# Ledger of designs, part 15: VH-VL binders against MKRN2 opposite strand protein (MKRN2OS)

Target 1, 223 residues: MKRN2 opposite strand protein (MKRN2OS), of Homo sapiens (Human) (h3bpm6)
Amino acid sequence: MHCAEAGKALIKFNHCEKYIYSFSVPQCCPLCQQDLGSRKLEDAPVSIANPFTNGHQEKCSFLLRPTQGTFLREYDGRSDLHVGITNTNGVVYNYSAHGVQRDGEGWEESISIPLLQPNMYGMMEQWDKYLEDFSTSGAWLPHRYEDNHHNCYSYALTFINCVLMAEGRQQLDKGEFTEKYVVPRTRLASKFITLYRAIREHGFYVTDCPQQQAQPPEGGGLC
Below, E stands for the ipSAE of ESMFold2; O stands for the ipSAE of OpenDDE; V2 stands for 0.75 times the mean of E and O plus 0.25 times the DockQ between their complexes.

## First folded at step 5 (VH-VL; framework fv_sotevtamab)

Design k1 (from t3 with heavy chain D109N; at its last look DockQ between E and O 0.04; V2 from the best seeds 0.00; counts 0 for: pae O 9.7 > 2, placed apart)
Fold by ESMFold2, look of step 5:
Structure k1 (fold): chain C 223 residues (1-223), chain A 124 residues (1-124), chain B 112 residues (1-112)
Amino acid sequence: as target 1 above (223 residues)
Amino acid sequence: QVQLVQSGAEVKKPGATVKISCKVSGYTFTDYYMHWVQQAPGKGLEWMGRINPNSGGTKYDPKFQGRVTITADTSTDTAYMELSSLRSEDTAVYYCARYGSYDWYEGSNYFDYWGQGTLVTVSS
Amino acid sequence: DIVMTQSPDSLAVSLGERATINCKSSQSVLYDSNNENYLAWYQQKPGQPPKLLIYWASTRESGVPDRFSGSGSGTDFTLTISSLQAEDVAVYYCQQYYDYPTFGQGTKLEQL
């Protein structure tokens, strides 16, 4: 069968002067009970981009998942996130107090940041070798793990910076990478989780304005 | 005004080495990648490689790997391309070309400014 | 390597008429994440270096006349000159910058 995908698609549509979020356009407006099948909506429904993907279908990507549980079911918005790097076959290399793991499963609901960009001059052919050689270094032995400065996040960032150096590009520090690439995606994920859970529980979600409730705090400590 | 000025034509014997310069003006040399392109007589354009003048990082077309060396001297705002073990097939016009600067997630740009070209003739 | 194939190899067009040059890549040069085509067009006149005309498949470089336009996506691209002028007689190259830069073989555009 096909690999598992992150939950149902979400849509937003206008009716009764409100934004209504649901899994599909319902037969009747949940607010006024008018038949939507015979009535033209003021604006076409808009799909809400799903921030989650099956990480094992992602090549050469930085992945985020909750250390415990899943985003849609259990994540509270403040617990630690775990990170890893996919090879060209969707195997997730990740570092923990148990050393480097090469996971073929467990990342089916992940936030993904593509790392292999255009104009990286054949890096796809070299990726698996670079990642494996990097990962077998003595730097990533289990006893070298340290929560603050030698953890899953520093492992992934160090590899990313090795790739950037090989491409003749400027390295990124942790703050820059986090602000530019991680935070925007975790904010979108937090909004999506809130909508998804509300729709699953109540059938729809309604707001008066384009702004949502304050987002959860940016993710907890990584690793 | 952006200018890329290359060194003059060269005549070389087979087995020799040629080093072509490309001096830039009108922009900050270290903000843009510098590329080198070969055009053999009656042939199209063939990319050889590039350098990031700021980091010194290079990339080469595998077809030229091992024979081409691209360098940059930021004190003189000059890029160099050195081609070794010259053969008659290396007779061509060689261009330097400026390439847009980019970070990790910005796409690369195109070749917006070119040097005037340097003819290298390899003959006995 | 991404192979770029242009057609035709040569083209003769009367002044004021439309000229069309095609370029096909051996694989897509569209990057799905930003939805941009990594494709440029250059003009080269005898004894001169190439000159940039179009980038991102359809964006005209500053100072390039409005009669030049680019279109297409993925693997199939077109350069169009809406009304040929005598100064447009040149060789035209497409070039991808998705991976190692490669150029089409060139299309010689002549005045009929």
Scores: ipSAE 0.041, ipTM 0.606, lowest interface PAE 6.5, mean pLDDT 85
Fold by OpenDDE, look of step 5:
Structure k1 (fold): chain C 223 residues (1-223), chain A 124 residues (1-124), chain B 112 residues (1-112)
Amino acid sequence: as target 1 above (223 residues)
Amino acid sequence: QVQLVQSGAEVKKPGATVKISCKVSGYTFTDYYMHWVQQAPGKGLEWMGRINPNSGGTKYDPKFQGRVTITADTSTDTAYMELSSLRSEDTAVYYCARYGSYDWYEGSNYFDYWGQGTLVTVSS
Amino acid sequence: DIVMTQSPDSLAVSLGERATINCKSSQSVLYDSNNENYLAWYQQKPGQPPKLLIYWASTRESGVPDRFSGSGSGTDFTLTISSLQAEDVAVYYCQQYYDYPTFGQGTKLEQL
């Protein structure tokens, strides 16, 4: 039973005019060694949401995962990503040179993009049928796979556009979808990975507070 | 320091084409989308389009589609906006604006840096 | 396209008084996955480009005075200047970035 170490939640807290990231609030500030126990509400630690989710728990979603390894462990920011679409039961439909696959596992650490709004009940009821009908079409046979233009991404995007069309919404090209939904999340994921890895290695990560850089140093009144 | 420096004011005749440049410094040009925004005199801001300098991928507002071309030269860290078939209604200040990447609450996915603007006057 | 509508179109406020500008989106700009509102506020002075004031509906950009605040969620947003200063005379724009960028029509803030 590989306890999938659910990526430890990160916390951010402010001390020493810095943001400090860690897996938990330490007893003492790693910078000044002061006790962090008597924190003002203003200095309350903020939980940083893990950008990764178990894809099999994400209904009607677009999923991204590394083709090899995991985001937290092996992903170097340049590795190929594999994409899929989840049904209402968490089965991940994805297209490769082997055709359309239906994965019940393997997407436990994924970036997810919900494809349905919470109020789209009618589409949700038909989602699995649409996804299956779409996936069984001759368009997605293994021999039609092409790395550059008929791949996992085009499969997912084509399905998304079918859904959008059915809803009377504007279709998205690859660039639009990528810019709007994929790029922001992958960048966030990249930062999270950096923080996560740094914390794993050093116990904490420190950044400048964006708002504090603009205050001229108020003259240190000698307490 | 991040800077977006645009080319100077242009005066064009109707039917002509104008090309405006936006040279960037102080950040990695390819890491951020570059957008162009039109502002007619005394009017609001209108998004024209964007480019991903890394991929060259563009998106245009339908209003400008077919007339606008946005390009990027990564060797010079310069974005360009070309507007063809100019009309009097195209008389405006044009801005390049950096569209930051999503980065928690500290990051930007909005226009955090702007060029100084380029006035284009279309007159007979 | 998400349509942004500001109100009022123009506002005159005395120095030291509160200025309030509203912005409505035709659809929610709240992203459910991260519970963030994809809304920014800009200040534009004559002959200058817009300057970012607020992002994520309520976060101040660095260097923006504390008298500026953003509030709201979903479709309804407000920019507040708690005590108007002479330098605050400008046109203010809301902008959504939930989708391709769209701006409000602007609100001209004048001094009484």
Scores: ipSAE 0.009, ipTM 0.505, lowest interface PAE 9.7, mean pLDDT 88
ESMFold2 (binder alone), look of step 5: mean pLDDT 90; pTM 0.922

Design k2 (from k1 with heavy chain G57Y; at its last look DockQ between E and O 0.09; V2 from the best seeds 0.00; counts 0 for: pae O 12.5 > 2, placed apart)
Fold by OpenDDE, look of step 5:
Structure k2 (fold): chain C 223 residues (1-223), chain A 124 residues (1-124), chain B 112 residues (1-112)
Amino acid sequence: as target 1 above (223 residues)
Amino acid sequence: QVQLVQSGAEVKKPGATVKISCKVSGYTFTDYYMHWVQQAPGKGLEWMGRINPNSGYTKYDPKFQGRVTITADTSTDTAYMELSSLRSEDTAVYYCARYGSYDWYEGSNYFDYWGQGTLVTVSS
Amino acid sequence: DIVMTQSPDSLAVSLGERATINCKSSQSVLYDSNNENYLAWYQQKPGQPPKLLIYWASTRESGVPDRFSGSGSGTDFTLTISSLQAEDVAVYYCQQYYDYPTFGQGTKLEQL
């Protein structure tokens, strides 16, 4: 039974001077039991996008998933993440002690980072060839695998840097890449997991309304 | 209200080191990158580098690489910029500036809040 | 690095007249995926830090008067002040944030 629940957006709405999170807008406020039907437009529920995507639907992307289990179910925030690169057809290239693997499945719940920048004209047309040529290099043979420095992350990062170099862009070190692209998304994922699990357990989650300081628009997840 | 308050003006000799502070208030310090920008007298703005206060990771412009050190103290919500081996050409106003979200495609963002600036004068 | 070039270096405009400042990037700062231009404009008055005026090439920052407008796409951008006010005398900078930030050299706007 593929738990169809993994793709549900969370809903946030305001009531009782609190933010209330749920899978759907309840008829009554869980705090005060008042009917939520007469909502002012100002109190319209906001959909919180699921930070997790089907990695096989994400073209030319960097992907993260737990090495074991899923983010929503088993991930404890400390477990190791496995990373990969998608081709244009959603095949996930990833490096392990077994060498480079090409997965057609198993990344259905992933954090995705698009790798194609707008100025990378034609890169998409060459992406699959480039990724294959890169992946068939002797550098990524199974016997060269090392947990600390020659691993799934270094594979992905090296490929990314090759693409950036080909485009005349600055390369990224591991720290920079992690900080810029991985950490923000994993934080968002962590928050989402917390909310999701709380709602699953209790039916809702409540937080204080941050004073309307204009949160910079949550960067719309590039669909 | 978001505020970035920098330390006062500095006068240094060539070869010395200067350290400027930027104390923030009105927002969560660790949620935003802090940048430093140099402006020589009557000249334009030059990006020096940035720090993620949460992780401590830094990036510097190659022009300042090896001489600039940006740090953050999360306990005091203060960013620091240290510039060593000062030269006369380093005489400038230095600004801390904030930008928020970093996206894969953005590389950086616009600067929504700025410190008042710190004048550093390098004279013999 | 993306090089930003402003034109002119200086501009003198009469009160009530239109001021136009151009900014050119050495490469496109348009992101095709979201169709956004990663370009900002700042105003800097003497002894003050830069003030954000425009971001995303055309979006006005809160509190910025309607007489300020940004336009352009890709590599060519324009800041327009429709009717110059005395308080608009300043140096204006464009900045790209498609990559690590770089600024134009600035345009000094003076009153005639």
Scores: ipSAE 0.005, ipTM 0.503, lowest interface PAE 12.5, mean pLDDT 88
Fold by ESMFold2, look of step 5:
Structure k2 (fold): chain C 223 residues (1-223), chain A 124 residues (1-124), chain B 112 residues (1-112)
Amino acid sequence: as target 1 above (223 residues)
Amino acid sequence: QVQLVQSGAEVKKPGATVKISCKVSGYTFTDYYMHWVQQAPGKGLEWMGRINPNSGYTKYDPKFQGRVTITADTSTDTAYMELSSLRSEDTAVYYCARYGSYDWYEGSNYFDYWGQGTLVTVSS
Amino acid sequence: DIVMTQSPDSLAVSLGERATINCKSSQSVLYDSNNENYLAWYQQKPGQPPKLLIYWASTRESGVPDRFSGSGSGTDFTLTISSLQAEDVAVYYCQQYYDYPTFGQGTKLEQL
């Protein structure tokens, strides 16, 4: 599937005591039809950046994508998400019931969490070897895949914890990693998906001031 | 309370080797990097290297790479720094220092606890 | 290596007056992903090990008096002592921890 609009931003502006979301500031307010000349807006328009990135351009990162389809077109907020880890060349290592895959494509619309921290710069030179050695161990054979304890998420987190241990850093359990690093990003993504789809279907989206956000879809489960 | 207790002062001849110990208490030794820092008389602080006591993984400043060996004994909660081929310029106080943070995104090498220092004097 | 340069090398300040010590790094120590500056300040008195004062450029370590403050971002950092006390006479070091640690050359603070 061709990369669809990953870099497109949304605009929020305030008019008619509402927050109005669109792809650009329209000539006329979609609610009251008044001209929106440069001095008629209550607040300056605010750009809302696209939370998705091309995962193959991300080095040494934890990536999330829907198992099927893309976030913007097909994700329903409840479907499974798939995760993987990029090497220094943007190849995405990911574990499934088919074993470890090394994807050069398919992750062009991803949520990305950078994993390479300061004081780990020597680690960038070792990253590809660590990831490959980890991935060829007997622990990640296809038949060992199990939905609850030995899945795509446990593969990624186990690798992250190997890196942390080698650097003498505190290891993370799944709940801690998910709450501190994954959930904030998936909530922003869910809000963006809701707005993007509403604007695509209706031309704009409206919410009450000071409330800026529609209730985001509840996040899909990890692996 | 966290304590880092170093071995006592040493007097050595040029060409000799010195091994300084740093015994820790008050925290889990294997959860933190242990670092070593040199301070020559009238000079500033110079980082020498570090060890992960759990894995044995080490990193060294290139200035010291060929002469310094850092080890850890997890059975005694003690780190060691060994400096070989001593020269008069190695006369200094040597400190062990603990790494201050383990949070994934906060990770750091600022030193929250230091040993009392060990004076090594190199003279013929 | 990231080179840390302090200024001045020495200063004398009267009791109760403000002391300011500057530190400049040869590369930025700001990590964009978390928006934090990887910089610490230490105080060292004769015959004692260094004592941590400030980390993350501006966060005071527990037990450090409020008169000590850190500021700056990227490559330029400042340690300020708002009202000098006699026990503040010491050598002060900045240290970056963005990469393997390097220290400034030190600033000797004396009572005028």
Scores: ipSAE 0.013, ipTM 0.537, lowest interface PAE 7.3, mean pLDDT 84
ESMFold2 (binder alone), look of step 5: mean pLDDT 90; pTM 0.927

Design k3 (from k1 with heavy chain K59Y; at its last look DockQ between E and O 0.05; V2 from the best seeds 0.00; counts 0 for: pae O 12.0 > 2, placed apart)
Fold by ESMFold2, look of step 5:
Structure k3 (fold): chain C 223 residues (1-223), chain A 124 residues (1-124), chain B 112 residues (1-112)
Amino acid sequence: as target 1 above (223 residues)
Amino acid sequence: QVQLVQSGAEVKKPGATVKISCKVSGYTFTDYYMHWVQQAPGKGLEWMGRINPNSGGTYYDPKFQGRVTITADTSTDTAYMELSSLRSEDTAVYYCARYGSYDWYEGSNYFDYWGQGTLVTVSS
Amino acid sequence: DIVMTQSPDSLAVSLGERATINCKSSQSVLYDSNNENYLAWYQQKPGQPPKLLIYWASTRESGVPDRFSGSGSGTDFTLTISSLQAEDVAVYYCQQYYDYPTFGQGTKLEQL
């Protein structure tokens, strides 16, 4: 079963020298009211991929979700994010002030970063054991939780670094992992949330079309 | 300046053992896997196995399993490959090679630095 | 397990002309999660070890001339030398690193 809000697809199209974003190509241009069904679009509409996925369908992955609520409905861009690690069955191991949780639900709208690479030979067969052994350590008891230095993020990154050490690879510090893997994905998610909410509220969203493309749509209609 | 310097050519009889060294300089030996590659006359390159110099952990291609032993000495920054029960078909040049990417996420076994090669000749 | 097959086994190309070497893998070496092809190309001159030219199918190693380029995806890959120089005569190998490393049989590039 899916959560209620695995989001709709978004599209972008050119009309009236603007980029217009919507859930589908509307019958009429929302700016000039010209009929779009007569092939008046200069370029074919472009699909914008949903950056969120059902985390319980992801294996061996680092997941991000808002601590409260969901990305599309409630996230304000400033509230705390919660993180976890999936096992090979989509169970999300995550650490909070309540200790290590093994969630079978609640991560249906997540940003996912896959952690296994092709040349990590046999790591999938060991993953569940490594993750469980790591998680039963006394280091992750509830009373050891601390907001700044011993939290959900440090739990996940420490596990990743245990895997890297087992493979004889260089460890990652928090800044390197965040900048290289997390920020690019949260930036795309933030853009998508902005578009999605604007379209939900107003039916469409509009930005300026780059003027370097020089050739506006063939003029007609009410633009 | 990264360098991988191998021991000199060897001439061996069938049934003997050879041990080839690969001394590294110009980087931290324990930060990278060391790999060994065989190149027989008239044949291409064939991967033999690898070692994690930090842990001593090894992995071998099944074709060589049981005859090849790869070791590392972190006090001298030197990797070794030992091939036992030599046959005439083991006549080849043997290379040590360093793993090129240390980015854990992109992970790869392409080889950016190679030793100069060690010719092992097995003759009866 | 992943077999790499190069073609041709040998080719002769005039100086200044384009040389093309093909490499085919028995399984895809494209990893969908990062959209990268786990493929490298090496040059080997007589009496020397292999030298890395290209990794990730199309990324040139530092110090490799612009005339070398790699292309392709999935199972089919190409090394191109846009304008052959005398120093480019060598044997060329492709190598996959999607799984345990395997190499193509080599392609001998000769000057016409």
Scores: ipSAE 0.014, ipTM 0.567, lowest interface PAE 8.0, mean pLDDT 84
Fold by OpenDDE, look of step 5:
Structure k3 (fold): chain C 223 residues (1-223), chain A 124 residues (1-124), chain B 112 residues (1-112)
Amino acid sequence: as target 1 above (223 residues)
Amino acid sequence: QVQLVQSGAEVKKPGATVKISCKVSGYTFTDYYMHWVQQAPGKGLEWMGRINPNSGGTYYDPKFQGRVTITADTSTDTAYMELSSLRSEDTAVYYCARYGSYDWYEGSNYFDYWGQGTLVTVSS
Amino acid sequence: DIVMTQSPDSLAVSLGERATINCKSSQSVLYDSNNENYLAWYQQKPGQPPKLLIYWASTRESGVPDRFSGSGSGTDFTLTISSLQAEDVAVYYCQQYYDYPTFGQGTKLEQL
């Protein structure tokens, strides 16, 4: 039973005019060794949300995962990503040279993009049917797979655009979708990975605090 | 130092096409989206569209869709904005602006560098 | 599109006094995953391009004086100049970058 080390939550706290990142709040500041127990509310640690989720728990979502390995372990920032679409039950539909696959597992560490807007109630009821009908079309047969233009991404994007069209919304090209939804999340993920790995290696990570440069020292008026 | 240098002012007739350039230096051109922003005289800023210089992918505001074309030449680190079927209402200063990379710490997912602007005057 | 609305459209403030500009978004620009507000403030002087002042709603750009501060979260944001200087006379814009960029209509800040 490989306890999937659920990606430890990261926390950020302020001390020594720095942001310090760790998996937990230490008893003492790693920089100055002062006790961190008597923190002001303003110095309360902030939890950094894990950008990764179990894709099988994400309904009606676009998912990204590394083609090989996991984001936290093996992903080098340049390796190919595989993409898929989840149904309402967490089954991940994805297209490869083998055709459309329906994965019940393997997406436990994914970046997710919810595809349903809060106002798309009718679409949720039909989502699984639409996704299945779409996926069984002759367009997504294995022999039609092409790495450059008819691939996992085009499959997902085409489905997304079908949904958008059905909702009377503007369709998105690959660039638009990538910029709007994928790039911000992948960049965030990359930063998270960097922090996570650094903390794993060193126990903490330190950055400059942009906000603290601006508080002039309250001149303690010596009354 | 990051610099965005735009081409000079243009005077055009209605129905004409204008093409303005934005040459960049001091950073890797392909790593950042280039955006174009319109500002009519005494008016606010209006986003027109963007290009990913690396992929050539473009997106335009619907207001300008069909009239605007944004291109990038990676060999010269230059972005271009072409606006066709010019109208008097297109009289404006046009800015190129770099849209930085997203990062929650150093994040520049905003317009961190701007060109000096190019005035386009559309007159009969 | 996210609509940005500034208030007031124009403001006249005496030197040394506080200037406050508000910006409201039609939807939240807070991203839950990183708890950041995708909001920037720009200053534009006549004949110049906009200059970035604040990003992530409250972070000052390098070189921006301490008298400038940004606050707010979700849909409501404020730019504050604690003590107006003569060089602060300009038009100020808020901008969201949660989605494709949209700007507020601008607020003209004048000296009384």
Scores: ipSAE 0.000, ipTM 0.525, lowest interface PAE 12.0, mean pLDDT 88
ESMFold2 (binder alone), look of step 5: mean pLDDT 91; pTM 0.928

